VHH binders against UDP-D-glucose 4,6-dehydratase (TGDS). Designs and how they scored, part 2

Target 1, 355 residues: UDP-D-glucose 4,6-dehydratase (TGDS), of Bos taurus (Bovine) (a6qlw2)
Amino acid sequence: MSVAGRAESLGPPDSFAKRVLVTGGAGFIASHMIVSLVEDYPNYMIINLDKLDYCASLKNLETISNKQNYKFIQGDICDSHFVKLLFETEKIDIVLHFAAQTHVDLSFVRAFEFTYVNVYGTHVLVSAAHEARVEKFIYVSTDEVYGGSLDKEFDESSPKQPTNPYASSKAAAECFVQSYWEQYKFPVVITRSSNVYGPHQYPEKVIPKFISLLQHNRKCCIHGTGLQTRNFLYATDVVEAFLTVLKKGKPGEIYNIGTNFEMSVLQLAKELIQLIKETNSESEMENWVDYVDDRPTNDMRYPMKSEKIHGLGWRPKVPWKEGIKKTIEWYRENFHNWKNAEKALEPFPVQPPFV

## First folded at step 5 (VHH; from s07 with S27R S57N G102D S107T)

Design j2
Fold by OpenDDE, look of step 5:
Structure j2 (fold): chain B 355 residues (1-355), chain A 124 residues (1-124)
Amino acid sequence: as target 1 above (355 residues)
Amino acid sequence: DVQLVESGGGLVQPGGSLRLSCAASGRTFSSYAVGWFRQAPGKEREFIGAISGSGGNTYYAVSEKGRFTISRDNSKNTLYLQMNSLRPEDTAVYYCATDYEDKIWYTSTSYDYWGQGTLVTVSS
């Protein structure tokens, strides 16, 4: 009598307390978010929607790929029919919207693609979410929507003054998301974070690019003088911020997610050279730096106030020295997780300003 | 405020079985998820398993799957942990925990309410 192994029937979609859609989940920050959600919320179904663009990698999710409360769906948020069907079939309760074109340099060259993906795609998604009556919609924006400032710190009430096509697209998308709150009282929350660093990031951004260049015995390419500064948050801290907003964030509100840790690109290069090349010699450090032309618009800094989210109990926890070492170590082993990672290490072609 | 009280701990021989209970009070028991944790001396508190408010869903740590069973009786406001095939390494203080809502966490720090714990000693 052959004991037919009872196929544990994946309980009906009704077996989970919540169903959470995370867009862009095969990307950088969103992959950390998904891993955290899957590991910490076993009674939540986590649905990862990603189109698997050049910067995406399913290897970022390898640790949770076989979990019962995790589902991957390949798709494009710009496909309105697909998105509608997704909401009808997956019975989504919460949306975390990370999917975006994010490379600022690329946005100067492919500005309309950024508009299409970041603005139109977001509009399609928030519309579908509204129709499906999701209980919470979190839109992930950027501090770059404020524009650059040398002296003034931006709070959540500061006007948006983006200076590049990426920031403009993110700002425009915010307007659409916010309009659903204003018109329908649809429960949207917007976050604006500083620069994020850590594992799983495609090596086109400054930190993973410099790390990877140096690890391959190539020079860091600094745009302009390298005196521009950025605030850097470790990936796990940002995930904690999103979890805080998910739990405590008020509908219709914006939350800055920032840090007091600020570093110039030049200083960043020096520190990475010291850590990776194990040198304290300034003369030797100079051998690992090349200067290239600056971006058409390059903001000097994005000072941002984060008192609002602090009021919810969030603070960054991971010190720079710890986070960066972990990051460096990860890239030694994982640089090849992307098929085209070497291409990311090439200098970005400076297109002449369209005059 | 939710109050949790564990009971049923004691000395058991290797290979033996034990059933722990957690009595809950202070709010509607069926409205929130409840879980079991344990902490051995000198070790971190570890997740054993949890059950949803309705009792429809159960979750277990991979290491405990098949050996431990979690159930609840909402009419009695009680959570249970059936432990079978006990080993010396199962020696620990066992805790029940609950979230404010019908949420289940693998991480102990995410739970809002805890019992005082009950000691289980597995020894020959």
Scores: ipSAE 0.005, ipTM 0.262, lowest interface PAE 10.8, mean pLDDT 90
Fold by OpenDDE, look of step 9:
Structure j2 (fold): chain B 355 residues (1-355), chain A 124 residues (1-124)
Amino acid sequence: as target 1 above (355 residues)
Amino acid sequence: DVQLVESGGGLVQPGGSLRLSCAASGRTFSSYAVGWFRQAPGKEREFIGAISGSGGNTYYAVSEKGRFTISRDNSKNTLYLQMNSLRPEDTAVYYCATDYEDKIWYTSTSYDYWGQGTLVTVSS
């Protein structure tokens, strides 16, 4: 007698199982997250909140823009009244908070803006989420909150020692998010990822900037000696990490999202020159590199341990050679998705306005 | 080249309603997104909202959400802005804009084509 498993009556076709708010969804990583959620979770309503700053592009979401389980809302997380109204009307179950000012170089010039958006904005959002009794709040942080290290790998228990205004703002925001766990046992999870690369990134960061410069027959501008190293994760791998944390992450916990792949800025430049200019000549490669003054503070390394998230079953999958080629190809066709993308190619310091 | 012509502006009392129109010409209207902006005296031009070429997606500035509604009739090559519950602070020249493609931007500098504008005055 084969017990015919009662097909749980799929509620009326129009009922979504969960409503997920993703902030900063017209940005880089968050756009990938939204695309993934919309495509892979048709029973979830995905709500994209973005203020559409200079680095945002709705083109990043064009593949899913007409999907029934996707909604875009333009708004500012720093508008407390708006945010409150949003939670009252949209009945949010889960929050993925990506919205932030993220350009480190800009943070030296516009530090207060970073504080306002990243700290005050986050505080407004987590407060509203708490009041709305969301079931999970994921705050997306950065490895830079640990500060620089040459020899020591950081784990989730390592102290925060940020060395730049961006990292400081992200670290401060973490404190507010964590305080809701401590005080209210509000289900927050914090992630700290290494550098992410891939399509959809505004070309102000090192990889998209170098790619774009070279594709426009311009030289890569290396800050200082270029010996500083970064760990690079491909965008899809990071999205998988967030999905893993969303599914299996424990409230009140922090998860590092790192990789063993490490490369210096100089090596990165060389590799990109080789790939884009199709040369193996060292002398020729030198023609595509300029050296400029270093940042006021530039950490040499951000080594992290990622055993905690590995324990949840996550591993990076995309090899550098594959990911970087895909990235290069994307920028050949999509550099102009941002009308002001050329401004991003200017050497630091970038003069305002970006908008 | 795309040409845009705004109309429907005028004097309205506080709490009143007004519907603006933007007539488009030059190319297939349904092929590009169109947006509304306004500029008050002495202020910067600000985004009100935009609508995709097909009309399937509409975007609004946070400050205007609920009071203003954007729609389009592709058969008439016309964009509309329905404004309700008007306030003195809504007094401005209202512009329609497009970037020639089905792209929507928050910033005015990203749009390539503009109308001449239509003046809306909200006063008792």
Scores: ipSAE 0.000, ipTM 0.236, lowest interface PAE 14.1, mean pLDDT 89
Fold by ESMFold2, look of step 8:
Structure j2 (fold): chain B 355 residues (1-355), chain A 124 residues (1-124)
Amino acid sequence: as target 1 above (355 residues)
Amino acid sequence: DVQLVESGGGLVQPGGSLRLSCAASGRTFSSYAVGWFRQAPGKEREFIGAISGSGGNTYYAVSEKGRFTISRDNSKNTLYLQMNSLRPEDTAVYYCATDYEDKIWYTSTSYDYWGQGTLVTVSS
């Protein structure tokens, strides 16, 4: 068939200045991004592509679901024929690629599924976007590609040294995305963010899981000592970072989206117990924690230098106390946002202990 | 119809050892995981550890690592808890529990079926 380039649109609906594809848009971070784009850019058509797995919920988009500049398409990025048809019919100008399998512990059990979705699916998408002459392609990656450190921070030039199948799949996907910049100068941008928390997160992750357990009068289950530390970034701060990268990010560049806020799993549990059970007693707080020794404690951290995105004018603005209160209240009212929410409270399968 | 029966409790001196048994009946024993819990006076039931249906995977609370060993004999439909280096703080009623799934639960509210318990007293 023909190798002709993309032609201009001559009919309705060409009333929109740009058409933006957001993959994984019924998920956690991407749903916040879609809500912000739909509300702040009424002259852009925002297209949500999601296959609606167990972590997704269209309820995340309820406040904007009836807007004229919003469209939902159900589909799988791993279906190359469908993806090609999508770019031919929707005339997409900008891609924000969030769709991924993201649960680290699950990636040890389902490693080939992570490869298929995260690597193959990303390659299908970036190839189709390049062929369609998309104006900008943003790939959402993770700080975990760096592999962790005991005492040093990572900047964007630091080598990738992933230590789990999830991080490995994201690092591999970055390589495919970056290759389109190197070979074709296709305008890709890669972001690597700290762990994000906030409303819409499926409660298998530590923050929403502990919140939901405590709100159902159950104990927080801590693997190992709980002294491992992670950086947490509130959802609206990360959306502002993506908007900053969308407007000011340079093609071919990688941007860390980080925070200096750190918290151990044990300290997180203690703060949530205090806020949700309204107690300051250390002995009473201990009644809400169970420890399980089912894997080695990893005390490595993922601290990032974010000087590149600071230079674009972005910094995290939501203090932990404010962000966590909003998150707690959201789960109190919205635990049933997913049909299978109660299954997220079940203990997750664990590796055999190391001896 | 569903029965779990603990036995082997008793009085032991600090530093001593005790072996608890949990006899199971009613369903194919090898098809489900079983957990051990204990309850000291005035406290909630506390997770000790659990073992998969095959016996291939065992899980322990951090505080009990190295002192307690969970095993099962599927030919006898029996689960064991070997407790060594016992301390007065180990005094409690010990329970086995299951929900008839081959999944490990760390919280007592996740288990549907409990034995009657066996008392372990560690005294001077």
Scores: ipSAE 0.000, ipTM 0.127, lowest interface PAE 20.4, mean pLDDT 83

## First folded at step 6 (VHH; from j2 with V62D E64V)

Design k1
Fold by OpenDDE, look of step 9:
Structure k1 (fold): chain B 355 residues (1-355), chain A 124 residues (1-124)
Amino acid sequence: as target 1 above (355 residues)
Amino acid sequence: DVQLVESGGGLVQPGGSLRLSCAASGRTFSSYAVGWFRQAPGKEREFIGAISGSGGNTYYADSVKGRFTISRDNSKNTLYLQMNSLRPEDTAVYYCATDYEDKIWYTSTSYDYWGQGTLVTVSS
């Protein structure tokens, strides 16, 4: 008789000022968002919807798992019947949509899954939200929708020119979300962020992967030359950006969330080797780097303007060295929070961790 | 945000001495390690030395060991670099830098906060 822990009957939905649905909340960025919302907005009911895919972990939410204003629901945004029922039963006021397939390398191999989850799933969700007359719908997109550029900085009016299946799926989903604004004046806001790093990220992305490899005395696998650069935002800064947009973002608008901090993959590897292996020797650093074949398409950089969100009063606050040290420390203890985390450390191309 | 301001640079003859200062503001000075770097024209920025937050540990590059001394006054939020027996090759812009923690690093990329620098010219 498996004692299904009776989720204590959350008081009547009428006891909270707002009900916020966060999709993908057992993931990386969304988990930080949920933690922040639950802690800082006790009068809000925070509903976490996650299907608990390979990159999700409920351990990311352990600190707030027993809070009264937090509810976890396992489910798939691609299940239109389920999603409709969810909106009918939970009386959602605000939606923060983070749920997505996000691993670019996997998108080359499993492109249709990305289309299904990121495009169809988003369409299902925004449709249901519209029918339920949600007061605000925030779609979390990526700077990758602009495509790569060496010299030109992208603003919110720049055309979308995605170069990989992930970016394409995110861009396509934007089109559906925006269409609800255009057709119905449904209050949608789209955000486009640079790369995010910090605790709670499944170790398949470059920063958590390199950290984890080095902490396990393995070499960093650099794709190609490693000269491609990315802008990195710490997770808490991105959460603050979302909160800013939630509070001050104008319906129908797009907001870039970027930083001037830019680093090449090679430099990143060197930096992490220095921090983790405590070496200043270039020769020694080389011992911890391995070069592998490049991605089919790999943009060199994503320069992005963020003046629009700066106008709302947001700026990144966490310096790189502070954020990265916190991140490194977290992974020493939390690498095994996911099933099959070791599979994430294999070089591309790899089989999906869930296979 | 931490602000660093170097001072004390100038022209000095070979064999002479100079004392640089770095004034820190924005956080508790004793809670973080601070370092000195220099950059000569056409050369990369190089580590000179560092001191722990408490002042208990000091580290020096071989190029300046025995000639330069790093100290700090936490009550004044000030870092010092005493430079003795100066040589023409010591001509550079000198920078102070700090990390977030009481950790000492030998590479410039490991420090997030930097001063504007002060020029030291050693010439006869």
Scores: ipSAE 0.000, ipTM 0.258, lowest interface PAE 14.9, mean pLDDT 89
Fold by OpenDDE, look of step 11:
Structure k1 (fold): chain B 355 residues (1-355), chain A 124 residues (1-124)
Amino acid sequence: as target 1 above (355 residues)
Amino acid sequence: DVQLVESGGGLVQPGGSLRLSCAASGRTFSSYAVGWFRQAPGKEREFIGAISGSGGNTYYADSVKGRFTISRDNSKNTLYLQMNSLRPEDTAVYYCATDYEDKIWYTSTSYDYWGQGTLVTVSS
């Protein structure tokens, strides 16, 4: 009498293991994150929330736009009603919060907008996520929250001393996010990354701006002396860091995401001129550089320690020479992905801070 | 131009059921998501739910979840809203809305095309 094994009815195949909300997904770093998640985690539903501001482009997501585990929702994180409804409807398990105003120069002119979007918007989002009992909330911050230092490297315990409105807004938002951990033990993780470069970035930042200027036979505009230095991470390395934090990051913890690669703005300009204009002549290079007035506040460097995330098994992999060449090539073909890309190439008018 | 026409509204008792229809014309119906909204007197228009172009995905507001069901028949270019266990607070003008893409919107301002609405009154 052969015991006919009851075929366990395989529940309908369509249940995604996790639903991940990525804010700012039509932007720069977040778009790479979404592409990576969609491609590498087919059992995850990836929900892209973006308001499609001037620096956003859905072209950044063209490769995955038709994937079954990808969904785009247009919306504003500052709309509390919308955000609440989103969490009620989409059953979000994980939040990756990238959405922010990020242009430092613009932050001097539109400081209140930065406060509104980066602080209030983040507060709305983390509140809704908490109410929805999200299992993990990753807030993407910046190394600029530490302020500038010439000699000291910042670790995750270093005090926040922002020197510009952008950094201030990001730092303030961290406080709100952290407060949910402190008060509710809501599982938040904060990341602080160095400067990121690569494809999909709106050409208002130094690297894409200089690349685009040079490719259009325009001069690089250097603020001040150009001796300020930045640490540059390639976009794919940063995505790997976020994936590492997503998998192994501990709730309530902060992770610096940095690199030892450091370069001055002046050196950056020179290297880009050499690569794009194919010249090794110093005299010729000078023809492609203009100096303009400095920012109201311009930190000289942001040195960070990244031992904590190294302990999780992450390290940057992409060498500068490789990453920058890929970046240059991408902008040659994709500069017009944004309707207002040409406006980004104009010198930012240094308006005196509204006192 | 996409035209939307709602129908099926009327008076119903609490606990009753009603089925609304939205007939679409002008474009390939299956190519875009369609949503239901309602507006009660003196209140803002609120999202009820939406369905993807293929009909594979449905979304509902918490206020109607478990009571309302959205479906579509792409062969007939028609959207449906089955409303069960109706309550007095469900009294409103019900609207169908769409954009030209298979996108879901939770905000009314994001939709480009609207019907004229159909009145649903839940009263004893």
Scores: ipSAE 0.000, ipTM 0.252, lowest interface PAE 15.2, mean pLDDT 89
Fold by ESMFold2, look of step 11:
Structure k1 (fold): chain B 355 residues (1-355), chain A 124 residues (1-124)
Amino acid sequence: as target 1 above (355 residues)
Amino acid sequence: DVQLVESGGGLVQPGGSLRLSCAASGRTFSSYAVGWFRQAPGKEREFIGAISGSGGNTYYADSVKGRFTISRDNSKNTLYLQMNSLRPEDTAVYYCATDYEDKIWYTSTSYDYWGQGTLVTVSS
């Protein structure tokens, strides 16, 4: 600390209380986490590692990009030499690992790339973090590792039964992360969240896609009847869950981060049409929906029990009505947040974006 | 090598019909979707419609819905555009396009591979 003032973000490593690496920090969820950490922990150095793929944008960090406790490093977690050097140079105390390829439809077409990034990349990272003796490693996983259910809820003891290559890669990555706890008692924590929505989400996912299509005077595309449902969490609620796990999560444990809020694709489309086109007319609403009949929808649901994280003091706080309104407003001004945003508006003729 | 070749263009009177073909070579045709676009003089390329690799899904722009039909014959590696009830406003160069994925895209910037185009003129 200098005699002239406050803690500084670019001083020697020993001038910060902790150094936190966030992988995938230019992405959706992780960018909200970085903003919160930078603003709330001025005595921590927050290091954003991202390779800047099509879903990422440094605009997501614009509000904190000039802060003294924030640093961006462009790099690939799959480059083991780079990752080793990073841990040797940056004196990292805590790792929050968000980086992944996440698009389910792409995982059926580009499956080995998902394996490379999600499995190999995670293994490189956790190995380097263990060698560097970091004090906590949080791996961000997904409720999709449980598979689907017609009639039961999943708790953290439920077996993983992934049903697509994306979910399979996340489940496999969990196994590598957990093995470092079992073998070495390396302090890992795994989180599994419901689908997240909010600002910064690349508009290939169903909620931002429907918002963006309607804002560009195009129809929502629904596979089958659209009666399939999903649970949705607002971005700031999930960031608060990650902060809770960072502060209070126990090594070796898995935490579900879920919500009871559930909505069908058809109801989602109807609500967005009503909000964006300002109509309650059922006949006008039908002009904004186009059905794509290429296969039956998957009626399985992914409900989670989240009692473990509730016991740490976290519950979702943002009601759907408020969260979706903020999301719609953000996309009205920020569609060009990504270079290739227009490509995200194209349909996915194989499956709906979230199955 | 990725090659798409349109054919079947020509002069037709208003109210007439014309069938365009798009012959594909280089990759397994049934594994990817193909789109049809058109470009009138002085305008940007306009999405007309598209068809999935299997042929099970077709999509049409509002400007041609009910008048144009897209089909494919995967045994001949050929895509067809049947155009009926033609109007002078349909005068354009017609293109087929793909990005070699079984995804359908509505915008021309989403496609990497294009045919040379075939001219359709609808005039009295």
Scores: ipSAE 0.000, ipTM 0.136, lowest interface PAE 21.2, mean pLDDT 83

Design k1
Fold by ESMFold2, look of step 9:
Structure k1 (fold): chain B 355 residues (1-355), chain A 124 residues (1-124)
Amino acid sequence: as target 1 above (355 residues)
Amino acid sequence: DVQLVESGGGLVQPGGSLRLSCAASGRTFSSYAVGWFRQAPGKEREFIGAISGSGGNTYYADSVKGRFTISRDNSKNTLYLQMNSLRPEDTAVYYCATDYEDKIWYTSTSYDYWGQGTLVTVSS
């Protein structure tokens, strides 16, 4: 006769101190971040969200793919219903937002796709993170938002003056992210990094492209004179910078992540030819370069001051010659890390505007 | 390894002269070619000239031929850059560099060891 009204036994307790969402985690920089987080923070659940476009590879995560504190979710940050559900079900505490379209030359021909992914996608993500009361949101931006300069070094207070659609989309996305701090005191942090190089970079970017071309006995393709310069930062150094910002970065702040190391595209090509083809002769080196017309716009330099993050205790540690040698060796063994990697070696000629 | 230290930079008037020194460590200094490079703010590092380990071969960039002279004193492990008829366009940080063997080459990628640089300012 008695009605037994027993409560159901509760499931096991939560075993993770924090749950970290990393968007774009099968990509270049974010994969190094995920590996570091999974290995060094076993008490954090690391959730990789990636739509797996042509630049992504789950091979980047093979060494940690079966760890108990790692989870992969395939999805698109532009799907607002999916993103809202993700935050409701996964109990995200921290967001590291890397997902973006990043190829400058493509941004001149596919500008609306860059706007959709980089601006709309970021807006969807930061809105959902705010609604879910995420405790920290780190947006990964770029030094290109400053625009180029021959003489001025940019600090975090410098105006954004982007000169190409990729940089413009990142600058616009920064505005949306920062507005959540201004309006709601939602704890966002923005990072602006120099160009990063290292293993896992899809070989459409200048360093891995030149390495891969030379390793396949093809010439480096130089746009214009090749005298434009970039600051190059090794992947493990930038991961350490993100870890520093994660632990010590202040809400609402912007942190440049840069290096004093600077190299022109022409100098880069000559050094890679020397290292890969083992020649010192300028005439022999010229056999390994082709020149093409310059891009419609081509910033000469993106010099940055990084005093704020230096004040948090971070500085780059990997010397260029060590980082580039490791990178060369990685591509020798791993060119087929991506499906259809050979497509990255195809020329991307600059076409003049037609009217 | 090889350590290189430049000295002798400073302010000089147009048309003036300045001598830079590059002190090297190691008794085998005479086995290595040394190059001189310069870098103005916002510009690519520019080859100026080089000298073989023995001192028998010297090379100069067109921009400095006839105005600059490279020499070495292997008994003192020192190289010199004599700069004459200086112009405001010669304002730059000047570097000496050496490679892993006695090769003379005009590109910076051919040199493995570099000094810290010394600033030369040519202004009235």
Scores: ipSAE 0.000, ipTM 0.124, lowest interface PAE 22.9, mean pLDDT 82

